# Miniprotein binders against q56419, part 293

Target 1, 326 residues: q56419
Amino acid sequence: MEGRTLEEVQEEVFKRHGVLVPKKELEDLAKALEEAGLLLTEKVEARLKEEEEKLKRERPMRLAGLSYPEGEREARAFLEAFRASYPGEGEEARVLLMPHLEPSRVPEVYGAALAALEKTPPPERIYLVGVAHRPLKEKAAALPVPFQTPFGPALPDLPALQALDALLPFELFNTPLAFREEHSLELPLFFLKGRFPEARVLPLLVARRSPELGEALKVVLRDFPGLLVLAVDLSHVGPRFGDTPLTRTLAEEARRRDLGFLERLAEGEPEAALAFLGANPTRIDGVEVVASLLPLLRERKGKVLAHRLDLEAPTLSAVGAGTLVL
Short names: E, the ipSAE of ESMFold2; O, the ipSAE of OpenDDE; V2, 0.75 times the mean of E and O plus 0.25 times the DockQ between their complexes.

## First folded at step 20 (miniprotein)

Design ei4 (at its last fold request DockQ between E and O 0.96; V2 from the best seeds 0.90)
Fold by OpenDDE base, look of step 20:
Structure ei4 (fold): chain B 326 residues (1-326), chain A 116 residues (1-116)
Amino acid sequence: as target 1 above (326 residues)
Amino acid sequence: GDLIERLEELAEEVIRYLKEHGEEELAREIEEQIKDIIEALKSGDTESAIHILTELAETIARVLHRLGAPYELIYKVAKLLARVSLAARELGDEELFERAWRAAIKAYDLARELLE
């Protein structure tokens, strides 16, 4: 590293490529590069450039064989098992809020999403809006390439993406590397592609609230109708997120925040939902997404189908997940 | 900074298109107005510049539509108007924001008409 800290390297990579590489990953890479006698920055940059060039053609699966099966037959059985984990019936969705958490942690919440999709006529296209867990060059971004799934590639709706770009005050097609490992799109897309194999997809990420995104999408949806999916998690509490270990009090607060947020969305009051969270002390993941999509959520009434606060026992931390239909 | 760069790029493309399609006088007029707008933006007269730019961009969209220009070029005008609308909002001029945003939608609609 020739006198540079890992933080400096991380900042440099972010400035150049718009990707925040996790410190742990940089540490591992630094160790490997030290053993190889290579400069960390040059090697990282070369690798990122190669990955960026790949992403011009397709987004490969990153979590196949880990979070979901790679094989189609096994993937279908996986979907059926998740659907079976939710004992209720779904409702037709025009807007679906669903989690992007590791599926095995909240199977019934994904099951509820599948139940809703069963009652939903096959859309021509799906607007899939995820959370950017890595920095973007702009407030939001899209990747206009096929996303690989066990059910075949999810193909982008290029005309609709182009229309959306035309109405945004920033370049929509930015920060392709942010999509490379973004699970907030990959995990929900597995379920969506499995249910609607012929639907085209608009894979969108939100890093910061953009009112312009919601306003632009409202116009685009007039000409390019489809299912809107918010792939968001809810509260993040415990030591992994800077809190004390999970207690009954902390869990109750997280649940209160999650349900209060979802219920207000179900009433068609997204501004009230945001206001209810205030400073968002339990770190609801989907705040920036909801804040960006206000024009599309207003006056839409719906139903909360499922909610869970899932304990990660090794870290005594918990993450909220929910399924909402509008 | 980004607005100026995008304006310069779009202006070059629009002016070239107009000249190629026999609208040389209009192209010269637009070129002159764009120069004035850029100067105003650089000098800090942002509000006046944004107002004039909104009107000019609206006119450009209509002319391009009338000439049957590629829809992609009109989409670029819509995008410019969207950027202008954001700039207006950042200045706290809500009326100008609404005007520029409506203009962006109109430009978008004009482009869509060419695809139908």
Scores: ipSAE 0.860, ipTM 0.945, lowest interface PAE 0.4, mean pLDDT 91
Fold by ESMFold2, look of step 20:
Structure ei4 (fold): chain B 326 residues (1-326), chain A 116 residues (1-116)
Amino acid sequence: as target 1 above (326 residues)
Amino acid sequence: GDLIERLEELAEEVIRYLKEHGEEELAREIEEQIKDIIEALKSGDTESAIHILTELAETIARVLHRLGAPYELIYKVAKLLARVSLAARELGDEELFERAWRAAIKAYDLARELLE
């Protein structure tokens, strides 16, 4: 009864089907639907609370058997295959930008990240900054629990997370359920944990740009040095994302935006990288993370190791992914 | 409104700690200043209130550090100063923003010294 009176519903049913449903029966149905909706809400809320309580102890794998193998032996072979897909050399990273797109879609881009990790001394901890795909209560969030991987649990760096929380004007541990299915952390973490099995992790999500996060991280990294990872995808173009079907012109623009963004970051010019995108017409999702982390990106020069604009033929759309070391 | 609630929560913990550790007169002085700050915030005199709050929080962090308070309590002072810094920036007071942020870092550093 979407905005109609019971009399209007009754008249329409009679007009269309030739049967007059008594007003009392329509009223009884409306009451039953309202009661069922209330009961469903109570069951959903209870289930979500149960899930939230589980996330206070650990974050289980959600993509094992879908995006990467569940077993450790198979996972190691998978990791080796991805490294082999990138024949080039890496460079040492203090900051690594890598994708969170489905690995099989951009194997050489993940392979380039592995090549960079080969040149990077094992860090004590990894600041893993992904993109929130579910709403957060604040601009950013963390979940201070072990994240399960085929290589064992990635343990949280609790002292560093507590220190970070102390320098933020909002509660850092604010939206546990947003981490439940967050692939922007899980997919990069598979590769990072596979190469740095002893590193602790700060699993961070950005929903909206937070200059406060970058300023706080600058202080925390001074005392808790580690590898900073921006786990972000680049352009999103085509009908899946609200555009007309992907054309050569749109694909060329997306590629130009991706590479121009990455190259300006590689010159240590993150503000110029953001300005280059303007209104972000190709929907680079790394923008909010970069805008949050400006103090950590300024004057850091580096190199773009890989890029692909991956075509989704069934959806006539594309997503860009890249690997950048600073 | 949120800044007032955060300040009230921290104030209760700080004042109780000071009274329990022989700083009863300082606790009374701080309690009075906090009441004045909260009254100013409620009346909409926000910029003046957070200026005074910045100075008071700096003092609280130094006193807690001198007394060897739990570092977590000093972390809470740092967090309050981070909230003050954001409030100052939102008001367009960049000088107070920078002062409050430096004060947040100083409180953080004091807490870190106690961990060591």
Scores: ipSAE 0.889, ipTM 0.957, lowest interface PAE 0.5, mean pLDDT 92
ESMFold2 (binder alone), look of step 20: mean pLDDT 86; pTM 0.853
ESMFold2, fold request of step 21: ipSAE 0.886, 0.885, 0.875; ipTM 0.957, 0.956, 0.953
ESMFold2 (binder alone), fold request of step 21: mean pLDDT 86, 86, 87; pTM 0.856, 0.857, 0.860
OpenDDE base, fold request of step 21: ipSAE 0.855, 0.856, 0.858; ipTM 0.945, 0.945, 0.946

Design ei5 (at its last look DockQ between E and O 0.37; V2 from the best seeds 0.74)
Fold by OpenDDE base, look of step 20:
Structure ei5 (fold): chain B 326 residues (1-326), chain A 116 residues (1-116)
Amino acid sequence: as target 1 above (326 residues)
Amino acid sequence: GDLIERLEELAEEVIEYLEEHGEEELAEEIEEQIEDIIEALKSGDTESAIHILTELAETIARLLHRLGAPYELLYKVAKLLARVSLEARELGDEELFRRAWEAAIKAYDLARELLE
């Protein structure tokens, strides 16, 4: 590994700061740090152990019996019914974009995700990136605890989460309360856990675009390979979101933006996908997630498997949902 | 702000580790350099300070690796370097950003080597 020499460090410090750090001081520092390596281990281990104990708290199901069945047998039948709602075949996914909308609203879109998962070799781990619908202390967060599902607990990949935290400029493990009611992880996780019961999970939330997250994940994925899942919805239009009631024109614009966004992602051009949305007047939910994961989406070609703009009749509003494989 | 606090916390841990492992002279040298960096940060010479900090932190990572320090300590160095890279980006210094980020990855890689 091409480590910079002490001379290179000295020269760089001098060039940038006009300070010449004596080579001897750098050498002495390097030697002293080499000898000091043994003692810091116990405190770090104790702190890690304390962090691990904090991480053992389970996140209970919040939507069991509401959005999906609580019982395992019924939950399996639920998965089969959703898969049956999509008449097509899936493709192998390295990256899966899927919705987090109420499953009953867009069954065929979830069915398309299940179809893709059928063609995907079981991953060791799943990076599940959702949308924070509550404020986070940082731009992104993780909850390193088991998530309860009808199929048993989805266990966190603690080593991979720790590696990710090490490469972020902020504390990854922040705002645990934001995860308690967050459906953007729970609903996709139901389908993912049902298909890949042995996969560990990295449950991540994005509140604001973080380029640092994508760069860090790119490095972590080298050492901790797995399936990347973007759990995002698309356009949000109508009175619930500050628009007039849904019209043909508004629905066509929402569909145009949803499909234009997904198609550009399918072409491996995530920056073009973001640019296409501009000010995002139809409020595509997944913009901050995609903007955070650009390094992982570039040059990956794929296919749009499903899309739906679903009408919520009582509010005359609509939400877009899609399934994309890369 | 946040960078200074993180630097102080990491410095305390690194110094403690070095002192516990018979590297008192190096610990003193690192402490002095960190104090100078903190003073520079407080005085508003941020660009110069984060440049020096990048090089020092990378050196610390290599040293800790050679000493066989706990991988978690090297992860903390990587995290500091990631924070430094963010500071460089906020200043609009793309070269310093790249340098600090590469150093963060290096510290991370060194930590991973201790696990293998």
Scores: ipSAE 0.876, ipTM 0.952, lowest interface PAE 0.4, mean pLDDT 92
Fold by ESMFold2, look of step 20:
Structure ei5 (fold): chain B 326 residues (1-326), chain A 116 residues (1-116)
Amino acid sequence: as target 1 above (326 residues)
Amino acid sequence: GDLIERLEELAEEVIEYLEEHGEEELAEEIEEQIEDIIEALKSGDTESAIHILTELAETIARLLHRLGAPYELLYKVAKLLARVSLEARELGDEELFRRAWEAAIKAYDLARELLE
């Protein structure tokens, strides 16, 4: 009935079925459908409100038994296996870039992150900045609740979160439902909590470039020092991402874009890293996060510890992941 | 829109605090300035309004700190100034952007002093 009058609907029913339905009956049917739709809307709204209320208390594990073990003993062994997959030594990090891609796809990249954490003094808190995969009401968001892990709850740093909110031109605690299934926080957090069980966390998501976030974080980090973690993936190429068919040439280009981006970040030149990508033709996942955090990345020199462009044979696609310490 | 709503909410809390603490004349002065700023914002004179708002918010922050107000109220002043700095940047007024942001940091620092 959308865009049509009741008279037009009546005519169509007569043409198709040979029955003239009185206009009154069509009006009554339309009203009943509207009432039924309102009831369904109320049920959906009630369910969403219930889920939102649950997230005001805690954020449960969603990927236990799927991406990592649920039990603490098994989780500890899982961490050891990932560390062993990276044969090198790490370096101390004040800023760590690590992936959020499924860990089994890039084990040595997560292993490199663990190697870096071995060299990093236990921080009082971790600023964990992921990529929002669901829309946020603002450019960025946080969820100030415990995040459950196999190693116990990762407790929020409430004073630091309150301070950050005070320096932002928007409400930081704005989209609890966006955190319900957000793997860009959950997967890195598993590794971070396993290595730093006493650290509190600021779980942050970026949906769109927010220079205000970086400016505010620079002030907050002055008063609340901690480890800054960019939980981002790199190139996304191939048909799964709406791209042309994957070729060796495209894969080589994705690798060059990934490494060029990481190396420029490692030189303390985040603006040059973004400029190197131009229109971001290989869809590096971390661009909005890096663009938000420029004040925290400038002039910080470091090292790329690992990189992998992981091929997805079934979809003829690939995703890049890397480990960078600054 | 959003700036007016934030200003109205902060104003209510600041004015109530001042009245409860014997600063009724200051509360009246601040209320009048806030009404003028809101009218200017509604009339589309946004850049002039946020210049005045920046100065008023700086004064409010110093007053609240001197009176020993709850640090949360100063955090709200800092947040308003962060919003003003965003508005200034969107208007292309780089000087006001930097002034408003510096003022936001100052209000935040004053809040931190009270928290400690």
Scores: ipSAE 0.850, ipTM 0.945, lowest interface PAE 0.6, mean pLDDT 91
ESMFold2 (binder alone), look of step 20: mean pLDDT 87; pTM 0.862

Design ip1 (at its last look DockQ between E and O 0.87; V2 from the best seeds 0.86)
Fold by ESMFold2, look of step 20:
Structure ip1 (fold): chain B 326 residues (1-326), chain A 108 residues (1-108)
Amino acid sequence: as target 1 above (326 residues)
Amino acid sequence: GDLIERLEELAEEVIRYLKEHGEEELAREIEEQIKDIIEALKSGDTESAIEIFTELAETIARLLHRLGAPEELMQKVSWLIYDIARRLGMSPKQIYDLSKRFSRAISR
C-alpha cells in the first residue's frame, strides 16, 4: 500500500494469487493498519512521556554492570585499576579533556585523567560538557537532576545551572530524553565522582556549536568556580563511520589529526586546533564542544598526557581518545 | 494567575517544613512576606514584588540550609524560586544575581 493505489494492489494480488480482493476489503485493511499504527504510536509516546518525567527527577545509571561495576567496593577497585594502567604522573587541571569511549578500550587514557585529578584540588563543582548523541531542541542542554553513580548521587549545582540558563538566549533545560542513554556524561562522571565525591555537577551536552554557551560559561565560572571537563572522543574512522576499511594510512592520518588537534589546544590556540582539522575528515568528536568553549580555552597552556587510537576489530574501524590538561 | 499559584506553592513547601520542625514564628514570617508580594502584584507594583521576593528567596535559602533541609526539598525550593523569578519578569542579570545569592546562602 505504500507507494501504490488500492487498484494497483488489487491487480497485483489477482496476478499472483488468482483471487480478486474487493477494493472495500483492501480499504478496510489499510484503515486497520493505520489504526494499529496510531495505537502503537500512542503507546510509544506514553512510554517516552513516562521516561521524560522520571528524568526530571533523577538520571539512573545505565551502564552499571556493563562498562563499570554497580557495587561501590568493586567500583573503587575498578577506579584504582584504571589509575594503575597509566604509570605516569598527572598535572593540576583547571580544564580537563578526557574521553567518553568505553573505558575498557582505552584504560590508560582514563588512567591519565585520574592522574590529573590526583593533582587537582577538589573542586566545589564540575562543569561536565559532553557530546549529544541524540538531537537536542537547542544547540546545548543540561539535565539539572542527580545522576546516580556507584559512589552515590552526583548532585546538580542548581544555582550555577540556573545562572547559566539565565544568561543564554535559549532554554538550557530543553531535552531530558537526550540524557537517558548519554554515555558521554555517564562514563566520565563515574571517574570524576569517584575522585571528587563532594563536588556538585553541571551536566551539559553540546549538539551544535554555541558561542553563546562559551561566553555564558566564562561569566558563570568566575562566580561559581570549578573544574571544566570536556568529555569528548577524537577521530572516528573506518566502515562504521562511512569510510573504507581501516588501513595503516588511514590510521596514521587519524592519529596525526588527533595529536595535532590536542597539541594546538595545549598551546592555548583552540582556533588553530579547529583550523588544523579543516573539514574534519577523520570526524573528531570534540570539535563542537571546543568551538563552543573557545573563550575558556584561549591562551590556556597545558599538556597532552595520553592518546590512543583504538581498533574496533569487528567493524575494521577505530576511535581516538586522549587526555589533555590545561 | 500562575505566578500567584507558584508563590503559594513555595510558601506551602517552606511553611510545612518549618512547622514540622517547631518553627512556628518563622513560618508566620514567611507567610506574611508571601502575602506582601501578592499584594504588591495585585496593586500592579511589580518592582516592589521583585524586591520583597529577592530578600525572601535568600532568607528561605539560609533558613532551610541552617535547619538541614533534605536535598529533595532544597531542589524543589530552588526550582520554585527560579520559576517565580522568571514569571516576575526579572532580567537575566537580576536572575543571575539571585542565583549567586542563593548559592552563597546554602554554602556551609
Scores: ipSAE 0.820, ipTM 0.931, lowest interface PAE 0.7, mean pLDDT 91
Fold by OpenDDE base, look of step 20:
Structure ip1 (fold): chain B 326 residues (1-326), chain A 108 residues (1-108)
Amino acid sequence: as target 1 above (326 residues)
Amino acid sequence: GDLIERLEELAEEVIRYLKEHGEEELAREIEEQIKDIIEALKSGDTESAIEIFTELAETIARLLHRLGAPEELMQKVSWLIYDIARRLGMSPKQIYDLSKRFSRAISR
């Protein structure tokens, strides 16, 4: 690295590629590169550029055959099995909060989302707001291209995306590489496309709270009506996330935070939900999304349909997932 | 220079499709309107250019939708229109309204 600090490399990559690589990933990459003797070679840059150019046309499936079936027939059977895992009935959703966790970990939570979608008239468009697990150039981003699914491509609503961009003080169409491996959109989209095959999609990521996004979306939703989906997980606790191994006390606190958050959202009090979390000690990942969408969540009453805190046994860690209808 | 090139690209894509589908008269009308926009720009009448372009964009959207244009073409045209609107210096409200009109034209 010719004496450059990781911060300098991060800044250079950001300047050159519009991608903020987390320091840890850069450290891991630097270590892997040191071990492999491979500097971020012209080859890696060329490959990233190629991937970015591909993302101008479509977002391919990354988790097909891993998290969900690649084939349409098998994918439909998958949906049916997940729906069957939730014994309850859903409610009509204007806003749906659902997880983006690995589906096999929380099948009944996804089942609850499917139950809600069964009671929801087919929307013209779906505003799918996920969590950016990678840095974005701006507070939020969109990828205005078809997303591949086993049910065919989820097509973008370009006019609605352009209308949204026009109302934002920043360029919405930024950081396309952040979408390449982002599961927070891909996994929920599988279920949404399977239920609403004709709906257009606005795939949005939030990295940091943007009040401007919520205000702009409020205007856009008036003229471009659709289903709003918050694809968010809840608490992240245990060693993978910097805690001690999961204990009864830690699990109880995670559940308390998750349910307290969801219940306040169900009451139409999103500011109270955020205030309840405070410093967010259990790391609910949906906080920045909810904080960005406050104008759309206020005074909307609904119901919590499902919640689970799922143990990842190999790491003694747990992730919360929930389904909320508004 | 870049704005005119993008207008010409939009014209080429739409006119090609219309001619391929036997809509020669509509193709000529679009060509004439593009020329009018370019003339307005050359004369420094940006306001007139924006007005003509806004109406043309809606017309293009409606025509392509009615003719059953493929999704790839619709997306390309949508992006060209959006890019031209930005390069024309259209306000956020004007761009928003254009997008709204475009959406309505392709939903019927």
Scores: ipSAE 0.896, ipTM 0.960, lowest interface PAE 0.4, mean pLDDT 92
ESMFold2 (binder alone), look of step 20: mean pLDDT 85; pTM 0.844

Design ip10 (at its last look DockQ between E and O 0.90; V2 from the best seeds 0.88)
Fold by OpenDDE base, look of step 20:
Structure ip10 (fold): chain B 326 residues (1-326), chain A 108 residues (1-108)
Amino acid sequence: as target 1 above (326 residues)
Amino acid sequence: GDLIERLEELAEEVIRYLKEHGEEELAREIEEQIKDIIEALKSGDTESAIEIFTELAETIARLLHRLGAPEDLMMRVSWLIYDIARRLGMSPKQIYDLSKRFSRAISR
């Protein structure tokens, strides 16, 4: 690395590719590079460029055969099984909050989302707002290409995406590589496409709170009506996230935070929901999404359909997931 | 230079499709309107260029939709129109309104 600091490399990669690689990944990469003796820079750059060019055309499935079936028939059976895991009935959704966690971990939460979708008239378009687990060049981004699913491609609503971009003070179509491995869109989209095969999609990621996004979307939703989906998980607690191993006390606090957040959203008080979390000590990942969408969530009353805090036993960590209809 | 090239690209894509589907008259009309836009740009009348382009974009969207154009073509045309609109220096409101008109033209 010719004497460059990891920070300098990170900045250079960001400047060149619009991707902020986490320091840890850069450290791991640097270690792997040191071990492999390969200046990763040219081959990795070439591969990243190739992947970026591919993402101009489509976003391929990354989790097919892992998180959900690749084949359509098996995928439909998968949907049915997940729906069956939730014994309740859903409600019509104008706004749906659902998880993006590995489906097998919280089947009944996804089942609750499917139950809500059963009561929802087919939308013309779905505004799918996920969480950026990788840095974005801007506060939010969109990938305006078909997303592959077992049910066929989820096609973008280009006019609505362009209208949204026109109202934003930044370029919406940024950081395409952030979408390549982002599961926060792929997993919810499986369920959404399976239920609404003809709906167009606006795949959006939020990295940091953007009030501008919420205000722009409020205008866009008036002229381009559709279902708003917040694909967010809730608390992240335990060693994987910098805590001690899960204890009863930690689990109770995570549940309290999750439910307190969801209940306040269900009451149409998103500012109160954010205020309730404060510094967000249990790391609810949906905070930046909710903070960006305040104008769309205000005064909308709804219902919490499901919640689960799921233990990952190998790491003694837990992740919260919930389904909320507004 | 780049704006004119993008206009010509849009014209080529749309005219090719129309001719392939026997719509020779409509292809000629679109070609004429593209020429009018280019002439307006060359004369420095950007306002007229934007007006003609806005109407043409809606017309193209409606025609392609009516003819059942494939999704890949519709997406390419949508992006070309959007890129041209930006290069013309259209305001956020003008671009928004254009996108709204385009969406309505391709809605059933």
Scores: ipSAE 0.898, ipTM 0.961, lowest interface PAE 0.4, mean pLDDT 92
Fold by ESMFold2, look of step 20:
Structure ip10 (fold): chain B 326 residues (1-326), chain A 108 residues (1-108)
Amino acid sequence: as target 1 above (326 residues)
Amino acid sequence: GDLIERLEELAEEVIRYLKEHGEEELAREIEEQIKDIIEALKSGDTESAIEIFTELAETIARLLHRLGAPEDLMMRVSWLIYDIARRLGMSPKQIYDLSKRFSRAISR
């Protein structure tokens, strides 16, 4: 109805259907449609507000019964099965890079993370840095509430989060709804909470690279020591991501870029790792987190424990995942 | 206004818990310090209010932790303290240092 007069609509209806609809009837119809649209918008807004208020108190499990078991006993057995899928030895981590891809797709990569955690002294807190899959109001965000897990609630480290917020040039607690379905925190947290049940958590998301976050975290980590976890995936290639179907050549390129990126990080050279990717043609999603956290990654040498480029046969696409300790 | 209301809310949460656990003398001490902060604010002496509040926040953290306060109370108190610190106009460095002192007070 916008952009046309009611007389023009009336004429068009008559030309197409042979019926002259009185102007009053068209006016009543337009008003009814407008009211129905307004009511739908109000319903959606009210629902989102209710969900946001719930998230200000706690973040419930969204993937229990889907990606991991809901019950604690079964969840612990699940955790142990994943460790067994990686026969190698771990190495102590001050910084751990691990995936957020569906665990059953890359079991040995999560197993390698567990192997590293076995060698890692229990931290007082875990800085869990994921990738925002929903827009944030700022470059980065935190949700300072308990995250439910089968192993009990992962409690927030409120003093450390508040210290971080105080140092940032933007409000850190800025987009609760973005955390509602954020698997890049929930999936790694299952493994971290299972291994370190007493550790508090700083659940952080990066939407766009933030040098300010890295500088602030360097200060906070000095006074609030803990384990830094980069919960990121690597290459995304194939039709699901805007490429041609996955070929051997594309898969080899994705693997080469994943490993080259990880190896340069393991050398303590995060700037070189980013430069190696150039325009990031295989869409490694870890780049925004790494670019934010440069001050924490420089000069930290370590080891790549595992890598897998996992094939999605139905979509002819693939996603890379890796485990790196620094 | 809002700052005084937040200070009174902090006092209510903490004093109620202390009294429920037989700590009447500590409850009176906390109530007196909150009153001193409010009087300093009413006289325009924000510097004194910040000094008293900073020491009070650490004291509250130690007391509640030592008494085994439930996590939901600890989180509400932590947020009230952070909110009050910002409303007092404490600098980023002052708030950072306060958060560090609070964290140390509740470490085990």
Scores: ipSAE 0.838, ipTM 0.942, lowest interface PAE 0.7, mean pLDDT 91
ESMFold2 (binder alone), look of step 20: mean pLDDT 84; pTM 0.839

